# VHH binders against UV-B-induced protein At3g17800, chloroplastic: the designs that were tried, part 6

Target 1, 346 residues: UV-B-induced protein At3g17800, chloroplastic, of Arabidopsis thaliana (Mouse-ear cress) (q9lvj0)
Amino acid sequence: ASSASNDASSGSSPKPIAPLQLQSPAGQFLSQILVSHPHLVPAAVEQQLEQLQTDRDSQGQNKDSASVPGTDIVLYRRIAELKENERRRTLEEILYALVVQKFMEANVSLVPSVSPSSDPSGRVDTWPTKVEKLERLHSPEMYEMIHNHLALILGSRMGDLNSVAQISKLRVGQVYAASVMYGYFLKRVDQRFQLEKTMKILPGGSDESKTSVEQAEGTATYQAAVSSHPEVGAFAGGVSAKGFGSEIKPSRLRSYVMSFDAETLQRYATIRSREAVGIIEKHTEALFGKPEIVITPEGTVDSSKDEQIKISFGGMKRLVLEAVTFGSFLWDVESHVDARYHFVLN

## First folded at step 14 (VHH)

Design r4 (from m6 with G26R)
Fold by OpenDDE, look of step 15:
Structure r4 (fold): chain B 346 residues (1-346), chain A 121 residues (1-121)
Amino acid sequence: as target 1 above (346 residues)
Amino acid sequence: QVQLVESGGGVVQPGRSLRLSCAASRFEFSEYTMGWYRQAPGKQRELVASISYSGGRTNYADSVKGRFTISRDNSKNTMYLQMNSLKPEDTAVYYCATVYRSPYLKDMDHWGQGTQVTVSS
């Protein structure tokens, strides 16, 4: 009787495609499709959006029932709020699934949740540091802006990608989230820029020549767009403005952004939907966790208990590029979904 | 829209105690880092205490440390400020505020209308 050693193949649980686990019925369904048939995700999303629309319409019809006794009004309102929250959650997860699908189409694997490494070096960046695929996803003009963003984050270390830094995990997450927002902003601006370029209606005409002088004021506008998060400024704040000046390349898109009035700039720098903001937060939390934070009397996050991680500058570059790309895709999918299911509050 | 309603303010003598409450509604209260602020006449608004989303962490201004205790009950969507050993310098309008929904992205702060605390002999 040969004892067949059942080699219990430790079925390595398939690495999740994305760090955020979708929980809604629609999200779970889409997660399955993402794994099995990613090309069907757009069609599946259309069906889910139709269902959301039907649900929303049905709830709107019930609001006109003036005959609900006063005691029941509170209950009905609560139920309505719960349903609205459920729809919002579903919509967030639909947006996320579409962003993930775009990464899959680009053959780019998302960085997994940051966990303590078994690596003797203690490095957490176990993901590939190759970024060429991410770089190619953007227009040349947008990539120039992304490069400048990287230069602001990595500083003089852009050339030393193998060096490892010890950094607050919270701070890395903040940089990631800020970079997502920046990617969202850049995509919005770039789309308009490319359109106007094609139409030959760009402000200042084709004169390539005058890009030289106004280098100084552009850092303020970039800081304004990125500094909507005061804490990102603190990451950048230790680097004297004098040192960054040499690596920031003038770009056409930068000049274009500088041509915006303050209102337009603010509008473009603002995430349009609560769902998009929710996705940024939840995705970032899925990557870096949700630490307990408190505020100091000075109004800053108390970082005294922050987890420190070791990460290479190459790993950081990969995170930032992913984040910017994520934001870019988020703009696209938000616009796509809004055209089918109006949810963006203009 | 986020709604914050402060209560429990009043006039008390030095050395007495007050308990402020902040009732939160129309948002995911349990996800937010919250805080108490105060503004005395002719002074800037200052942070008094903050509490993490789960209540697992707290922080205090030095002026109130050891006297004030911030707490929250997420099941009731309510935040509290226990104020002991009150001093005349604690006289202010006290405000409840949302601070952070996510540690990674700052949202707009939402404020209550405030509650008056007066410490006088």
Scores: ipSAE 0.755, ipTM 0.902, lowest interface PAE 0.5, mean pLDDT 86
Fold by ESMFold2, look of step 14:
Structure r4 (fold): chain B 346 residues (1-346), chain A 121 residues (1-121)
Amino acid sequence: as target 1 above (346 residues)
Amino acid sequence: QVQLVESGGGVVQPGRSLRLSCAASRFEFSEYTMGWYRQAPGKQRELVASISYSGGRTNYADSVKGRFTISRDNSKNTMYLQMNSLKPEDTAVYYCATVYRSPYLKDMDHWGQGTQVTVSS
């Protein structure tokens, strides 16, 4: 135990602007700029991407040195692996910094790490419950899909947001991560939809109704391609005993998605870069922790930290909307960075 | 591309010991829950043991509890299976595999080529 050490600046310690602490030199640099001079973040990112490109060009010119035979080939290969890992971490943290910047520009504070609060109810959701800013960040068609996603998760409690549930923290984190993936997918599809709508070349642009058979078949294909995260369905079953399908509102974007073949849906449901997947995982771990898990011979997960938390349905809605928005921003940020420094596989 | 290479298999008499190693490369080994699996002739592949990313938790099949010990050394990117008091029914090809990358998202599993363990008189 000792007194806290501060440099005599203002008397309170502010909350961090995001739960994930960046580890790379570029990430730490961008974190400081995000706090002190946010208007400089685009220029700082461009500088970091130029450095990455220069480093990659230098590696290409040193290819002969990388092929040294004998004992030295093992050492040289290990050094190259370390450099590649550092490059990947740098890219991940550039992506994260840019996503955080988008939240700052939207005047939306990111939720802090989920931990016990001083609130008398014991709830973890101390964050603001107003979500209008988050809702306005998406096209009307995308928002209808987001609303259906919320209805699936919250069920009959969509209108009773002050109710509190006690639920596995691990499960909430799984829903959060799945919602990030869904937001990424939705933004990708919505951009194509908005372009084709503007050019009046939509496959079903004048047809507002589909046959029940077509809609059922398209729904099954959609669910198979996008529902690679079954925890969303299991979570929804845990918080609502009643059917969710009767609350799902049809939308033109949903009909557009149903028009895709299975190969196209699978491609759109896949996060394009390993770096984007990595930052989704690290962001979710920063919010909900990284419990040590093992698997039993029966195939079930055994966790050392199967912690239960109390959260209101309004708090859960806020988390899911942030997650979807994070995924949407990640799609834009990934595309922006890839245009300047190519790293995406698909 | 992820690589997993098992070693340490062989032919031994009942009651003896073997130590299997799994060398991992080209991925963040220390982030993964890992497992040892085995497949005997004519049987399905079964989980023998699993170990959490830090090594702080382990789980074992009932058939090997008290005889086998799973461990890992993240500084060497290596996982181990110490197999004591071997029985003929332990005869199988033993595989190391990734199980989970993250508690929140599944990753595709990666498998080694396997190493043969034969326990016979």
Scores: ipSAE 0.592, ipTM 0.846, lowest interface PAE 0.9, mean pLDDT 79
Fold by OpenDDE, look of step 14:
Structure r4 (fold): chain B 346 residues (1-346), chain A 121 residues (1-121)
Amino acid sequence: as target 1 above (346 residues)
Amino acid sequence: QVQLVESGGGVVQPGRSLRLSCAASRFEFSEYTMGWYRQAPGKQRELVASISYSGGRTNYADSVKGRFTISRDNSKNTMYLQMNSLKPEDTAVYYCATVYRSPYLKDMDHWGQGTQVTVSS
């Protein structure tokens, strides 16, 4: 009687493709396609957008017709609000699925949700630190700006990627989210820049030589675009942004951004859709969690219960580059979806 | 557009209680940290209390600690402020506000129109 040892193959639950779990029917459907047939995601998205359009149109027609008695008006309004929220959620998840699909096409795995590590060192960065694939996804001009962004975040530690720091999980999440927004901004600017470059209509095109003097004002513009999150400087060990002025290399794209008027800069620095903002928040929350936040009497976030994590500077670099890339892709997919299902409030 | 509507304000004697309500609509109420603010005549607006998105955490100004209780019912999209042992110094316009949807991105604060609370003998 040969005892067949049932090797219970510990079915390693397939690692999730992305940290955010999609919950809407459309999102769940797209999640399945992402795993089984990622090349079909664009076609599936078109179908889902058509359905959303149909739903939106049907709701618009019902608003005009119903002399609904006063008691029913509240209920009808509530139902309409719920339906609108559902459509918004579906649209957010469609955008997310498309961003994930772009990472898959680039053969880049997203960083998993940050969890307590079983590593004896206590490091949370169990993901690969190789970033070459991410770097190649951007134009040379955009990459120069990304490099400067990394230098601002990592400071003198940019050359010491194996060193480990203990930092606030909340702060890391804030830097990540800010970097997503920056990636979104950079992609928008870079697209315009590349177009104008091709058309040979760039402002100041001929004189490569006069790059020297205007170094001082450019830090203010970058700070304005990133200034929505003062916490970005926190990773550099409290080194005042004033000290990093010497390591910021002049870039053509930086000079181009500096040529923008204040209104244009503000417009480019603003996320266009609520759905895009929602995706940034939900994705960041999926990575770093959603802590219970309260406000102190002074109007600041109560950080008394903030979790500390250990992360290498290489791990942080990977997170920042992923975040910037995520933002870049988010711009592209938002534009793509808006062309098919108008949702961006211009 | 986010809508916040305060109710429950009025005129009361010292030592009495009031319960304020804030009805929220046209946004994901359950995702937001919320707060109560107040502004007395000639004074700056001040935070009275805040509550996390789930209601699991609360914070209070020292001046109201032990007397006021902030709570929320996410199923009803409503936030409350139970005010006990009211004092003349509590006289102000009370405002309901959104504070944060996510701790990772700064959001715009939305405010109600306010409700008047008057504590007088």
Scores: ipSAE 0.662, ipTM 0.866, lowest interface PAE 0.6, mean pLDDT 86
Fold by ESMFold2, look of step 16:
Structure r4 (fold): chain B 346 residues (1-346), chain A 121 residues (1-121)
Amino acid sequence: as target 1 above (346 residues)
Amino acid sequence: QVQLVESGGGVVQPGRSLRLSCAASRFEFSEYTMGWYRQAPGKQRELVASISYSGGRTNYADSVKGRFTISRDNSKNTMYLQMNSLKPEDTAVYYCATVYRSPYLKDMDHWGQGTQVTVSS
């Protein structure tokens, strides 16, 4: 039985390419090219980055105040701040357009804003649960870590993907954002791992390593570092079964990560640019909304006002795999852009 | 870089009031869920109150409900804690802090230097 058509997409087209609408002039331009000529997006981005560099260089040419007679020094500082904010927003939207373009190259559609469908069940997951394309986008070692992440989130329901649950929309969004940040971290570490493996400088050589004797201590350090990361709020929250019933399977990448000292692990768990953090926020808000939240004295989020949604475990798996892939692409895109237009950390 | 500066602490008698201010700078204050925390000597830091990014939602520790009021003025990048009917048990260093950058990104990395509140009988 077919569902009734629901055409609630906001915007100009029946199907937006991505849930976040780009608002800057550069973002709107790139959004049009993403639809009409996606293969031209890299060239268009290079042009926009060159314009941003020129604009930043021009601001550096502004006269060191000799106070311009008849003008307010506070006003000049305000204008400079507005220009810097505009450049930051433009850079954020360039990064987002590049991430969207990578999904299009992979022939993977981003999930639309999460709302109940017109389906009789009211489920939000109308997207396909076939995830093979998403799974192939990662190295085998990275995918082992992704699989463990899924096991933590889905728990005993890992093998029951057709079941439907009613779950807090806020909680799902928190899991999504945490999964984006995890994918960013994994890609960063995997790139180092692959380089060192190619150069044969890894301690284990080519053996399959069954897990070092240090696994308990390394796991606690890893989880603490990821959880305490400034921009990461909840790593294992959301739909996970409570407790540690599922065994995390060993992997060579996990062993490599556990070999990092705490300082290195914290550095790798940190999102490098404020623009990348901004994209994670805005993308997740576009998918799940921006509810007002507070924290209780117990340290939990007050979710008594949160919308509940119906979603299958297969739909949840699809969301998490997309989130990890988004984070992985964001790391690559951020690195690419940084090589051409150095970020200003503020 | 991110800067939170508390003010308004002091020494007062029981039953009196104080108003704490937290001046925020160098970040997008209006996007953050914020909190007031306190730490008495020898105790762990505890949440006193939190406030959503717009100010539309608040939460309080049971020990201060009805006596303390958290508020914010996003146009001035300032958060406040009005503390009425102060008790000796309220004696602590009070800190303002970030809590969430968005509903989905917990951010408890930024703290003020603290302001001492002492309630002496």
Scores: ipSAE 0.645, ipTM 0.870, lowest interface PAE 0.8, mean pLDDT 79

Design r5 (from m6 with D109Q)
Fold by OpenDDE, look of step 15:
Structure r5 (fold): chain B 346 residues (1-346), chain A 121 residues (1-121)
Amino acid sequence: as target 1 above (346 residues)
Amino acid sequence: QVQLVESGGGVVQPGRSLRLSCAASGFEFSEYTMGWYRQAPGKQRELVASISYSGGRTNYADSVKGRFTISRDNSKNTMYLQMNSLKPEDTAVYYCATVYRSPYLKDMQHWGQGTQVTVSS
């Protein structure tokens, strides 16, 4: 009786392609395609958007049925709201799938959900710290801005990528989310900049030389665009805005951004769609979790119960670059989807 | 549209109790950190208490700590403020507000219309 040792091949559950699990029928379908046939995702998305449009149109036709008795109106409204929420969720997941696809096309693996490390050092950044592929995804002008963003976050530690810091997980997540928003902003600005550059209609003409734009005012505008959360500024170790001034390289794109009026700047710094905001939140929560937060009487997040993580500056750099890239891709896919399924409220 | 409707305010004597309610609609209530604020005449609006999205965590202003209890019922989309041992200094308009949906992004804060609480002898 030969005891067939059932080598239960511990089927290592395939490492998820992305930290956020898609739950809608469309999202699940797209998740499967992302794994099996990522090149078909655009076509699949088109079909899903057509279905969403059909669903939306059908719901619009039913609103005109004025003859619904008053008791049924409440039920119909509730059903309509549920359907709208479902469509919104589906749309969010479509956007996410497209962003994930763009990372796949770039041969960049997304950072997995941050979990306690089995590493004796307690370091959580088990992901590769190579960022060259991410850097190459951006225009030179945009990358200069990204570099400055990294300099603000990492400060003097940009040169010491192997050093490990103990940091609030919540704060890291805030920096990540802010960086996504910044990437979204930068991509929007960069697209306009590149277009105007090509058309030779850039403000201030071709003279590369003279915009000694005083470094000081540009930092405030940058901080305003990035400071979606006041605590992100605290991550930069209380380094007075005066100390960062020396490492900020002049950038053409920075000068271009500084030429914007306040209204234009605010518009560009604002995420256009609720779906895009939802994706940023859900993706960040998938990475860092959703901690129970409360506010102090001073109006700040109570960080007294924050989980502390150990992360290298190289790991942080990778996170920030991924986040900026994610935001950039989110702008692109939002625009792509909006052209096919109008959902951005202008 | 986001709606926050406060109720339960009134005039009470010192040492008495009131329970405020905030009925929420038009958003995913269970996803939001919520808070109670108050504004006394001639004073700035101040945070009284905040509660996490699940209700698992709360925080209070020192002036109300031990007297006030913030709670929520996500199944009813309602937040509560139990106010015990009321003092004249607690006289204010009390506001229900959203704080954050996500810990990582600031969202637009929504406010109720407020409910008047008057503590007088």
Scores: ipSAE 0.755, ipTM 0.900, lowest interface PAE 0.5, mean pLDDT 86
Fold by ESMFold2, look of step 14:
Structure r5 (fold): chain B 346 residues (1-346), chain A 121 residues (1-121)
Amino acid sequence: as target 1 above (346 residues)
Amino acid sequence: QVQLVESGGGVVQPGRSLRLSCAASGFEFSEYTMGWYRQAPGKQRELVASISYSGGRTNYADSVKGRFTISRDNSKNTMYLQMNSLKPEDTAVYYCATVYRSPYLKDMQHWGQGTQVTVSS
């Protein structure tokens, strides 16, 4: 928090509070408020959402008058597309600003763009060593799922966080993005789970009376929700193959997730809005870059020119925990904004 | 609505050249890695060439390397495939497709309708 208050007093440029630099007028305004007067962010966001609503209502009137005499129908459609794109970009940046605010409220600094550090080891992980605060931001049941996710990614190295790997920066970014999507999914499911748990508390006080039914058919859909990109499996295999399956701990939330039918699980695994997908993409690109990559005829990413980075397994754990937390916050922020400015279509 | 429209196909004799074009609309073309694919009768569709979002990197199937050149013009939302020294085995329907917007996120692949290239004498 104290570092954020210093950024606004500079006359030249604020220190970045997040890796993604906001470009829209609303985003730049919110970036300033986040640093200088964070308590005003809710009011500033409300004002920006009201402006978006006014602009969208005006766009509806333009659509109704698309046959207005003296206008070119093709030009009119192009202007309408440009305005819709501008609203979408503005909304994305409002959502991002709110996610950043949630990290600031939790007193957790976002990791900066990944680059070589001044650390003597050459490692890129300059961020704090301890991650207990990130771990405590989630319900105990959600954390169990997060721990299982970490075990899949880190394998046997969960117990040796000081070990350093040299790994493709691109693949680290893929793991990060998948972890954001997983956090979004987990928060969505956990909210339902916590509500049902609260509504089912029995007067007798037996905590074990809650029952989940395991279903074999839910396993394939669950794996799709956990693994959103094929490169996550390659990273996990690169660090340990033998320990992979034995690090997965049972979880009450996992059992709950396995009780879902396939359609419900697929719905919860889907990012609801285009804006949320765009945020995940742009945030990940801000952290790891957008490399010039192509695919091989076999359909895999051509990794022959991948930038390699040195990162400790502790540093990787911190990245994954941030990513899951980012996804969790994104779900909350998306829901909050959708209630005030409807934009979610699915 | 995402649209990919191929053009430039035709019937040519072995050893001749063709230039295929793919006009793109309905998405941010300049953000995407793009590819040319082909499918001969009775065969599986195969990647012929891919090109990074800026055009700075390319990759080719071994069967066309040195003969085909992929390129793009982001100002025109158009991708190209220059096909030189054509052989009868190059006969196929050629498709342009999006590969991915970001290597970090799974993305739905979009396809054109295809353009026929026939190499025979």
Scores: ipSAE 0.541, ipTM 0.795, lowest interface PAE 0.9, mean pLDDT 79

## First folded at step 16 (VHH; from r4 with V99I)

Design v6
Fold by ESMFold2, look of step 17:
Structure v6 (fold): chain B 346 residues (1-346), chain A 121 residues (1-121)
Amino acid sequence: as target 1 above (346 residues)
Amino acid sequence: QVQLVESGGGVVQPGRSLRLSCAASRFEFSEYTMGWYRQAPGKQRELVASISYSGGRTNYADSVKGRFTISRDNSKNTMYLQMNSLKPEDTAVYYCATIYRSPYLKDMDHWGQGTQVTVSS
């Protein structure tokens, strides 16, 4: 954000449409279209992707000319690196603009940068606590898993959303980012589940569970994958192994996830592109800040500068639902753009 | 592909100084918390010093406090370790590494090839 220079023009206070301010020429253009003519964003994105394709094709031809005698190979490689960095930044901002557009189409406002408000309570969560729009954006099967994720995060306060906690702002940001990753994973799996459901080829089992062998095998495979791969464990934090096969009736999506082998779970738990990871990082930083973090020689984070915030459990619920929805939209947007401008390597 | 290249190692007498450099390329260096690690023969690799993305915060191992200074120049994509009053126990291979771009998302640590520092006789 670069708005601090306008103190002399304090008469206008428009609410930003998203916490992350876009900086590239394409991003600034798309930001203006998002505000003025949001229905034109798809066409504007198409134009920007065509420009990226043209630039990439031109760079490929210049790379071939680098073998001409007298060409400075070091200079050529430096220029190519700079252009690739700019292309990646531009692509990140195109993807972000498309995610923001999906929130606008759903008539859901993104929460603003998290800061203390003038609210007498001192809480940072002045945003709406009604979440019905967010809840209906997901398939019923996906929502069941989102609800379990919320229950794990909120615990007993799932029913008392007015209570307030003082908590590390960094920790809230970590929960937010993990929830984005979870939403991305859930959408990816849900799309496969819905396709296989329409083809009537879903794996065995039922919601009443006629055999525990299939469920026990899936739980054991899932637990082994989580224990061997910490990044999978971080993604699967909302899918509690404690509840599987023992105390919680299996939903069809949860059972479907448990039927995956470890390789498939690892693949689905991975964010496909650097650009999508970059968006998650920059969006989370726009919401919660970019802390100055150092590590002690013992491997612990030096926590002496942690900022504390006050937030209600209803505010946390709203943040987590937004984060999951953001991740779900990011999966769709990434897939859609990759079909037009190939950038996903896996 | 992240690339980290250490330089400035060598053989020096006790009490002398060395300055290590870490040249970074193919990533946004200025966004990362960075560190210097070392590994002596037969010992585990240990963190010597870390520095936040802007350079505004640093942390040091007790064994090097007051003698070593970590710094960075984001305009040159370079991190430094100034090592003063060197002791024989500082003998090790020194590595430049990324620690975190963001504490909200973990990524894999990236390491340089290392540079040998030997403090002897």
Scores: ipSAE 0.546, ipTM 0.816, lowest interface PAE 1.0, mean pLDDT 79
Fold by OpenDDE, look of step 16:
Structure v6 (fold): chain B 346 residues (1-346), chain A 121 residues (1-121)
Amino acid sequence: as target 1 above (346 residues)
Amino acid sequence: QVQLVESGGGVVQPGRSLRLSCAASRFEFSEYTMGWYRQAPGKQRELVASISYSGGRTNYADSVKGRFTISRDNSKNTMYLQMNSLKPEDTAVYYCATIYRSPYLKDMDHWGQGTQVTVSS
């Protein structure tokens, strides 16, 4: 009697390609294509955008039909609102799918949702810490800015990537989301910079010499773009912004950003679409969860119940670089989709 | 566009109770951390209470702790502030506000028009 050892092939559930699970019919469809035929995602997106346009147009025509009896107006409005919300959700998921597809094209796997690790050390960063592929996705000028951003976050620990820190999961998520927004900003600025560079119309192009750019308050503008969350500064262990000023290498792109007027800077620092903001939030929530947040009387997030995680500085570096790259790709795909399905209001 | 409409304010004697309501419309109410603020004459606006998106967590200013209760019904898109044992110092305009949609990104706060609460003998 040969005991057939039923090798229960522990069917390792295929690791999800991305942490956010898409829920709309279009999103589910795109998720399947991302797995099976990622090269077809752009074409599939075009079809989905055409459908969204058709749906939007049909709803617009029905608004002009003055003949809805008064009793049905409330119901009609409710249905219209639901449909609009559905279209918005679909559009968000389309943007996300395109961002994921860009990571796939770059052969970069997204970090999975942060969960308790079976690692004896309790470290949550089970993902590869190699970041060279991410670094190469950016222009040299943009990468210099990213490096400075990393220096602000990691501080003196940039040289000790194997060291592990215990950090609030919420704070890590905040740094991640802020880094996404920063990546979005940098990509927008870099595109303009590269264009003007090519056209040889960059401001101050002639005199290489005298940019003794006084270390003016440019930390404030960088902080304004990044410090929409005051708590990101707290991650650097209360190191006064004065101390980091010495290690920030002057970059061409930094000088270019400093040449912007306040209005232009504000415009560039603002996410254009609600859908893009929604994707940043949902993606970050998919990575780090959605904790129950309340505010203290002082106006700060009550951190008394924050979950603590153990993460290496190498793991953190990988997260920040992914986040910045995600933001960069989000700008690109938002622009791409807006050209086909106008949804950006500004 | 986010709309917040406060109601339930009025004039009451010390020691009495009021219940404020905030009706929310035109946004995903259940996704937001919400709060009540108040502004007394000549004073800065202050946070009175906040409630998480699910209602599972709350926080209060020390001045109202044990007297005020913040709650929400996400099925009705409504937030409440039960105010017990009212004091003259509670006299203010009370505002309903959105605080956070996500714990990771600060969004613009949206405010109602406010409702007057007057506690007087």
Scores: ipSAE 0.746, ipTM 0.898, lowest interface PAE 0.5, mean pLDDT 86

